VH-VL binders against o27280. Designs and how they scored, part 469

Target 1, 266 residues: o27280
Amino acid sequence: MDSMNVPEVLEIKRIVEESESVKTFIFSWDFRREVRPGQFVMVWDFRDEKPMSVSLIDPVRSEIGISIRRVGEFTDRVHGLSEGDLLGIRGPYGRGFELMGRDILLVGGGIGMAPLAALADEATARGMRVDALVAARTADELLFLDRLEAAGVNISTCTDDGSCGFKGFAHERLLTLEENHDMAAVCGPEPMMFQVMRILDERDVPAQLSLERYMKCAVGICGQCCLDDTGFRVCAEGPVFWSQELSRVREFGRYRRDPAGRRVPW
Short names: E, the ipSAE of ESMFold2; O, the ipSAE of OpenDDE; V2, 0.75 times the mean of E and O plus 0.25 times the DockQ between their complexes.

## First folded at step 22 (VH-VL)

Design if27 (framework fv_acasunlimab; at its last look DockQ between E and O 0.89; V2 from the best seeds 0.84)
Fold by OpenDDE, look of step 22:
Structure if27 (fold): chain C 266 residues (1-266), chain A 118 residues (1-118), chain B 108 residues (1-108)
Amino acid sequence: as target 1 above (266 residues)
Amino acid sequence: EVQLLEPGGGLVQPGGSLRLSCEASGFTFSKYWMSWVRQAPGKGLEWVSYISTGGRSTFYADSVRGRFTISRDSSKNTLFLQMSSLRAEDTAVYYCAKWEIGRAFDIWGQGTLVTVSS
Amino acid sequence: SYVLTQPPSVSVAPGQTARITCGGNKIGSESVHWYQQKPGQAPVLVVYYDSYRPSGLPERFSGSNSGNTATLTISRVEAGDEADYYCQVYDESSDHYVFGGGTKLTVL
């Protein structure tokens, strides 16, 4: 067993309030332990454990950030924490995003922007041109805009209610964009990702998509995050998948399994 | 059948030019990055160049930058490598290779020999 | 430039297990792919993403990647496995594909 499977108790160094429902928790990180955008960590509050994407990777400050959306009991507890409090972190796990080319399109919805924000930082640091389509239900739920702008990302926004940017969904906004890219990275609600992937495929833009599934072990042994038909384990073969991989996954964009293993629609 | 065919190799003098072609069949060519990899006689594999799906971005090994140009024609399912200012050290079997997940090459042509000699 | 280091040769008796290593600085954080090349033939992908086999490849071929070393393992080696084997990564810092120097596997 790798030492990475043991949670490290870390102090919350800083908390950034990204929105009403999203906070970024910043931790000191030893970068001898490599972490890549798109990978996830298991966050342990000493009662429960949940997978969370890394949203900030800062080798200069020796920090990582984990953005957490308040959606349930676990995240409620975590959101109640303060700077100086402790959390258990184990990982990172999974496959992260792979960068190629000079121009990259990021398409993110809601908290899905978390791993993409980290990817944006890396891409821009490498001198890549980064376009980001940031989607949310409302303007107040748009994440990381200032951060992305500061990094030199070209941002397009869309909101369901039209309170900011394009009124509509991410895939609808994408249809209005004519420029293609060398590759795309996508993360958000699976229905969104499904539609976005289709458009990108039609445009012959290679795409990577980060899936969200219920994960328990994070090490590919429990099977909780196993995708139907292919046997892909989101924690091991993912969470980042290439579009051609997901094209083989029939459940993608259609349903997921709940903690009890039951099929539930999106 | 998935296949890459590489015509265009041959003998060329130092300083000369040569254009290689790679014709793809059996898969949707336009959806994949493509690469050239070469192998000098009795030597290992050396990456030469790759091109994005739309041809928007091209990358080159330091050893060929400024001399080689990679391009593609989706309408013809063909990858090209324009070689100029050829040197003796460019002598090699040139393979075209198809990109696949993880940035691996899952399909290779049989290669075409380029010999640069006076 | 990023360099991948392979042993120049590995010898193994039929039926035994061959292990070919590929060394690189923090290669464990990279995706490593392996190619088999027989004399006079084009390379063939045998392992990708460190440990996955392309369709059609026998289960005898496996891979691992950790720390500074990736390893291609060929179990129950057959005479037909005699070939050159190359590891490969993509160096994102330079946008270069990088191959190892290759390892000649000899089946005794």
Scores: ipSAE 0.908, ipTM 0.944, lowest interface PAE 0.5, mean pLDDT 95
Fold by ESMFold2, look of step 22:
Structure if27 (fold): chain C 266 residues (1-266), chain A 118 residues (1-118), chain B 108 residues (1-108)
Amino acid sequence: as target 1 above (266 residues)
Amino acid sequence: EVQLLEPGGGLVQPGGSLRLSCEASGFTFSKYWMSWVRQAPGKGLEWVSYISTGGRSTFYADSVRGRFTISRDSSKNTLFLQMSSLRAEDTAVYYCAKWEIGRAFDIWGQGTLVTVSS
Amino acid sequence: SYVLTQPPSVSVAPGQTARITCGGNKIGSESVHWYQQKPGQAPVLVVYYDSYRPSGLPERFSGSNSGNTATLTISRVEAGDEADYYCQVYDESSDHYVFGGGTKLTVL
């Protein structure tokens, strides 16, 4: 519908403080506009507009949740809002995660757990066994643990500083975990995703990975979200890609692009 | 270069059994979900079964559940379909198919005919 | 289970555009894949994820999917395009693959 391309102004119904740096903003949502885990929305604070992953999809309560990490001017302003305040929402956009099989491994780093939390809810509701590796720099930044536990997810944690669970990087923890899953879903810092993807490929576990790139239009017109080697537009053909699609992309895990399109190292 | 070959069709009496195999070459068999799809003479395509990469999970169409068993052996690059309690309506060309992306089948074998009649 | 509906046949003249439809409830929210099958041959994937072409397929094969209808479009139809065409989805609620009934494309 045309409404996907024009922000709808919505009232913040509830705010959940997930950590010192992450809040989930919950809105009433008309589910005639369907939402899938892994899709994103453009959030407009009446000055600027940024892509954010959907972290909660609740048709029973008619709610969606959008988790936002405080990292700059836009997110600082949004974190300063209260229940009852307004935000513009465009979307949803993009290709969400696809589920098949009887079990799934989730690997999330930091805010990358946001779309995976939504996926975990759907996977457990479908009767799949869900294992999650939740990674962060420190224990206070591990996201959605209580929610994942309540859904029946088997959780492993790792922190860079060792304050909770395994001390080290997600891919290092993954090497010590059960090797056999029907599929995996991965979202987090791109260097982490590259290392995790390599291990999953060696284990013959098909993986879907959610990418971030600079976005302006969110509908595939402007070309700002393109991957170098495939021409895939992250906002249209992604943000979720199968690992087979990404294995053919030389930029993945090696560099990123700034808003001007210049290559910068990870 | 990439091939799926289905030897092992034939004529079988109702109530009989038959094992189909699908030999893969030209790709890393262990990395892909595999499926059987059948087509009765003059009819459309009907999905039969699929199996996960490690063989841990198997799924069946309602029409064959309890009678057919899908399996795989990565050391032999081979997909199997053990069919039992065969019925006339199981008469079809049986294709093996390889999943790659998007839950689609990108490579198909040439199929083998299974005929169930007295 | 989920049902995909295709017209039994479509006829077009050479050089014209053929459009083959695949109907399904909210199919626009599904990923739709298309297969071509010539007589006596195995199916061949011609479109996946609604609109992507496998390597080696000509640009004249394209697809779209919105609302309750997915469409395979073949521009500049050639005699060699005469075949049966099937749409397919994966139905997550049943964990089953689902094919449409097929459409015979005739080039006159």
Scores: ipSAE 0.744, ipTM 0.884, lowest interface PAE 1.4, mean pLDDT 88
ESMFold2 (binder alone), look of step 22: mean pLDDT 90; pTM 0.931

Design if28 (framework fv_acasunlimab; at its last look DockQ between E and O 0.87; V2 from the best seeds 0.86)
Fold by ESMFold2, look of step 22:
Structure if28 (fold): chain C 266 residues (1-266), chain A 118 residues (1-118), chain B 108 residues (1-108)
Amino acid sequence: as target 1 above (266 residues)
Amino acid sequence: EVQLLEPGGGLVQPGGSLRLSCEASGFTFSKYWMSWVRQAPGKGLEWVSWISTGGRSTFYADSVRGRFTISRDSSKNTLFLQMSSLRAEDTAVYYCAKWYIGRAFDIWGQGTLVTVSS
Amino acid sequence: SYVLTQPPSVSVAPGQTARITCGGNKIGSEHVHWYQQKPGQAPVLVVYYDSYRPSGLPERFSGSNSGNTATLTISRVEAGDEADYYCQVYDESSDHYVFGGGTKLTVL
């Protein structure tokens, strides 16, 4: 009947400070509701709700982790919470990443490393070779490096200001890396993803990219997560898309839309 | 027109070898994972093998592992299946197939008959 | 060793709706693809990602997937729909493709 699923109220079990601006909130989770890397949940603070990617999937501890960057009113309020406080969670929603083959390249920018950290755990558990390119503006914004190292991931870093690793953009670092991968997964700022996708396409590396758009219903009814004239809804047909699906989308990498539908530059 | 062509099949004796080829046209061959799928007479479809776009990674059904080798040559837009130690149960029509989003197959060849008989 | 189970045959009258099932453990967590194969011909993709139609396929073909069963539905069946139909998934644990055993659709 109603256009939205009902949030489940969950207690914050643990908070991990990943950086000055990013915290991971850990909840108990009943894994009869399966969760795949690249799927998202809607987080409700009893005033507003926003989509957030799952960054930790731990069936052994019955835990799910959600990493949130502080960027505005909603995320400021959530960052002010403590262990024991309550949040509403509905989901998971969307298409997750699909794994194929013996090796994978991960390319993450900023908070975009969150779903890729979950994917890295799954890929290494399958015995895949995992290379990760972790990008940020500065060294203190590089996320999940210790976790990736502990999982056996081969890490390359780049920072815009050169404070850690390669000085420059993710796509520039990518040009210096080995090009033979069975597949890639990409998540981060959309301009970065566009440039990375073009390089991977030239290398004949099939890639999946995770997009963000404004979401209201999360189940594909309201149409506010749509990509131009393709009819794709990020919450229903995505958020993870194959690069072949995105090559037909005019707005990808060019602009985004605010809640009123106005075009806004990246 | 998008097309996959498997030229003629063959009659071989048990224990023999045969190399199949599959020539692609009308799409960029090097961008896609490729598979071989076979169908014994009167039976269903059975996946045989797939190969990554760069050719580095190969995967095989248990029934053929160690006897068959998949390979590709992107300069010739050609997929290959080297079959060795052939058995009667390898008698089938062999199709090449192109990966499609979601891990489906959208383009199939016409198929070529391989008969293993003394 | 993931297994897909299909009924060997389904019969329908022209103009009726055919439903062809594909059973698998937790198949609703997989994405299922469907192929039509007419005698002496190669398979043709008719549904992918559970419910999407390739370009050029009739609207009469549709699909669904939940729980342990995926279903191919063909509405307003025509004599030309008489064929074998196969479901298929990808098994990530083995990196193998898996096909169902096939269903012969007969139009009486």
Scores: ipSAE 0.795, ipTM 0.905, lowest interface PAE 1.0, mean pLDDT 89
Fold by OpenDDE, look of step 22:
Structure if28 (fold): chain C 266 residues (1-266), chain A 118 residues (1-118), chain B 108 residues (1-108)
Amino acid sequence: as target 1 above (266 residues)
Amino acid sequence: EVQLLEPGGGLVQPGGSLRLSCEASGFTFSKYWMSWVRQAPGKGLEWVSWISTGGRSTFYADSVRGRFTISRDSSKNTLFLQMSSLRAEDTAVYYCAKWYIGRAFDIWGQGTLVTVSS
Amino acid sequence: SYVLTQPPSVSVAPGQTARITCGGNKIGSEHVHWYQQKPGQAPVLVVYYDSYRPSGLPERFSGSNSGNTATLTISRVEAGDEADYYCQVYDESSDHYVFGGGTKLTVL
């Protein structure tokens, strides 16, 4: 155990409204503590604590951003906060994305675009060609489009209702794209990721996928985020996994554990 | 059995050319990035080059850039290293290596000796 | 260019614990892998992702990585552990694989 396990109380510097349900909270960050896209932090509102992906990493401004979707009591409270309010942040934790090659495909669904947006910034800064497939239920739920565009990302969109871009799911849109990439990074609903991974595997495109599980300790001790067959701890061995790792995880894309540890289908 | 076999080594004069091959078996070759790593006699390991699965991207150590070309043939499960303008300092055992998660190498060939000498 | 620094040699008596270090600028932020190479043989992966063992490797082999130093630890050293050990990272800034200079482990 080290000092990283103690939440640092930080002031919300800015709040960006990404969509009706998603806000990005920006904090000053000391980059002596390195953070990588794909890693997560534990956000503490002095009542409860939840893992959140880092969606913005800005060494120039010495800022990080955490994008939070409003989905429950905790996030409701957080969404009620204003600039200048305080949150506890500890981390970062977990394995982030690893960049290789000259071009990368990002496939994100909903709030899953959060870590991918950070990855996109890093990749583009390194001179990589970045293609992003951004998926959402509706056009108004598509995240980070302006930000991605400004970064020079080639964006393809798909929406369930066809309100923007391709009408359909991310994996369906992916099937219409013929070009392969050096690698891919994927984050979103697990069923989506499962299908996308399958396609990428068939195309011999190495892929990393970021999983979501209930995490308590974030340091690989409590076991709440353990994946059944492998014993992988999402907080320690993940949340970013290579597709080869996930191929060994039977539950991937099939079910997850609820807060009580019960199996629940996706 | 997972295996990498590296034929093609030998003696070559300075300025000469040589093509190494690495044949993969026991795993789906096309799904993995591949690398060449060399080791001069009595020296340490030196990465030479790696290639993406589809061959879209290739990368080279500064010491070999412009002289060596990495390529692959998925239909033959074979990795290649075309070496040109060979120098004495290129003398080494050349290993092909398979990418592993985390950007390690889990499978290595037994290596093939390339000797550049007049 | 990214540089990994290893001690050229480490000596240990049988049954004791050997520790081989690999130094690099903020190497703790990288994932370090370790290879064992015996004379006349190809390298063998012994630790990956800082602290994980490939299948078939003894539990005596372990790894850690923090700050500027990664460490390969071999407990209960055996004569058969005598070999050269190399640390390795991937430099994303240049897309180069980088090896340390290697450490010769001698079992006394």
Scores: ipSAE 0.931, ipTM 0.957, lowest interface PAE 0.5, mean pLDDT 95
ESMFold2 (binder alone), look of step 22: mean pLDDT 93; pTM 0.954

Design if29 (framework fv_acasunlimab; at its last look DockQ between E and O 0.82; V2 from the best seeds 0.85)
Fold by OpenDDE, look of step 22:
Structure if29 (fold): chain C 266 residues (1-266), chain A 118 residues (1-118), chain B 108 residues (1-108)
Amino acid sequence: as target 1 above (266 residues)
Amino acid sequence: EVQLLEPGGGLVQPGGSLRLSCEASGFTFSKYWMSWVRQAPGKGLEWVSWISTGGRSTFYADSVRGRFTISRDSSKNTLFLQMSSLRAEDTAVYYCAKWYIGRAFDIWGQGTLVTVSS
Amino acid sequence: SYVLTQPPSVSVAPGQTARITCGGNKIGYESVHWYQQKPGQAPVLVVYYDSYRPSGLPERFSGSNSGNTATLTISRVEAGDEADYYCQVYDESSDHYVFGGGTKLTVL
């Protein structure tokens, strides 16, 4: 293990309220350590440690942002923090998104928009045309809309309840869109990603998808994040996978492992 | 068997034109970005061009931009390279290459020799 | 333009380990791929994503990438390993594929 595996204690510079359940924590970052959209960091609150995607990469301000959804005890504690409080951050880890082409489709669901927001910033900065399909259960759960709009992203929204945009799921909205892109990046609930990947494959659109699994070591040693059959480690071979890789993963879109290693359905 | 076949090479005069083709078999051609890579005699590999799956986007090395045109026909599983205003320095074996994860090339044709000489 | 630098040649005795380096500015943050090319043949992918082997490649081939240097390692070198080896990346800033200059591996 090298020095990057030791958490660096960082001060929360800013907190952005993204939604009722999602906050973005901003940290100063030394960009001598490169970070790419799609990579994750391990966030340590001095009691527990969880992997979180980087949602903001700002070399100009020398800042990164980590968006965290409130879903359990750890995130409850983190959401209770204030600006000026400390967190341990180690990383970044994993494979990030790879950008190619002139136009990209982003399909995100819920907190899955976090890494995609960072990707959108990078893509737009490069002069790419970015279309984003942002999905959520309800309008108030749609993330990063203002940020994406400000970046020049063409946004399409869908909500389960129809409170904003298309009423339905992301893959359903995608079916109504005829335009193909050079590539796509997808992140969200795995069932959503599974359906979206299928559609993109049928359309011959190369796609990358970011998977979520329980990770402990983040360095490919413990094996907790291993995917069945392939032995892919989400922390090492992922979390971003090409669709061709995921096509070999039987469990993708079907089940996951819980913290105890048991198979649980999505 | 996964294969890329590259006919169309030959001798051409400076300023001339030549169209290379690459026929793919053994995999779903339409699902992959494709590239041309060339190698001058006794020299290293030089990327020439790549094209997106739908042909929406094309990219070229500076050395060939404006002179070469990459295209594809999914119905024929064929990749094309239209070369114009050919120069002596364009003399090379031209390979078509299939995109692989991570932006590698996992399948290569055997290459076709293009000689530009008066 | 992004530039990858390889030594022009590397020599190794049979049974020994060959190491071929590929240098680039912060190449450790890029995905590096390696190709083997024997005389009169097309290149063959031997390592992708820094350290992964395509199916069918022997375990003798391995790769690493950190800092400014990627390395292709060939253990227990055989006469048949004599070839030119090229590293390759994709430059997102220009949307160009970039190859190193190649390294001739000679098995003594």
Scores: ipSAE 0.930, ipTM 0.956, lowest interface PAE 0.5, mean pLDDT 95
Fold by ESMFold2, look of step 22:
Structure if29 (fold): chain C 266 residues (1-266), chain A 118 residues (1-118), chain B 108 residues (1-108)
Amino acid sequence: as target 1 above (266 residues)
Amino acid sequence: EVQLLEPGGGLVQPGGSLRLSCEASGFTFSKYWMSWVRQAPGKGLEWVSWISTGGRSTFYADSVRGRFTISRDSSKNTLFLQMSSLRAEDTAVYYCAKWYIGRAFDIWGQGTLVTVSS
Amino acid sequence: SYVLTQPPSVSVAPGQTARITCGGNKIGYESVHWYQQKPGQAPVLVVYYDSYRPSGLPERFSGSNSGNTATLTISRVEAGDEADYYCQVYDESSDHYVFGGGTKLTVL
């Protein structure tokens, strides 16, 4: 929606500590550039540039929030920043989640809850009933619980170690939950999304899933974000796909690609 | 072969009622949202109603709200439209249509003509 | 509610390129789908998500969407392409589907 792929330099307005490893960086945003849940931005720290999902979309306060998990050199540098420091933002890019109907199930694993938190806000603002299954390794890594509760979302939790909620994986918890929803949205580790997609398909619940792949240009030119055999580019045709689109993709749930394009097991 | 078949239709008096059906084959009916779309003679397409996969949620165009009821029976692979309080402006070919990715329609029935006149 | 505007008709010579427009406020933020309808027949999906082709449709059918205009493009037009063409979006505010008024393509 812009004529140029140049980062806009923005001041960090506020930082929210979501967990020991996750921070949300909040910026003032001019909503003449519309943003949809499930779209991403490229975050530039004046040295490197990485894609990050939008986790907060607040047109009333003119704010956008980007949640970043500390996992490596780039994210370590960004986590070291303070309010008032600058970051480059370009975007938004990609296809966001599409809403239909009166109720929705969200299934999020780890940082995958970030785009789903933005979707939950939009769905509840539209009067939809929202159920969320929030998954993590441990209780300390469950994200956005207070925010989701304040929005009126019905929350179920699971943790690998059983420290909060159901002990086990997201798909195991899902088998014990209500089966009837108009639609679902899923984001998290790809093996989790594959298992969740199978259950939702058996229950006749249409689902949208958000994928992650290596990305360079963000506008679909370079081919670095392509999926096997389909030619889909995650940055242009996704990152959000309907489950029907993903049934055509052989690599989904099977493997991922490294920066050189080689297949690597999950 | 994937098909939607709308048997029925016909001539009905103003204020009358008519029930349309749409039988699906060649795909798993229960997995898809379904719609009715109508087309008055010589005119364009007008969306009428859609129903969720479980049948719990229904939506209607303002022009038919309160007079038409959409329903489905997944055991019979059948979509229904109960039409009541019919008016002359409801005269149209009625199509059933299957949801497709992106909120499009990929499979359409051949349509059935409903004529509302004295 | 949301309104889509199409020209009533477009005429092209065989072998030329036809362009059928669909106007809407900020339609570039919507996913636009296109249907072909021949006389006495049901509509057929020819483009979805602005620019994707359904399986089996010739590469001559393509689409684009930006700003306030989506466009269906048919290159190397054949007599068999003569039909009515409709654009469509989904309006999340109302949970309604919306169609354009249709465009009659005539091949001269």
Scores: ipSAE 0.799, ipTM 0.905, lowest interface PAE 1.0, mean pLDDT 89
ESMFold2 (binder alone), look of step 22: mean pLDDT 93; pTM 0.953

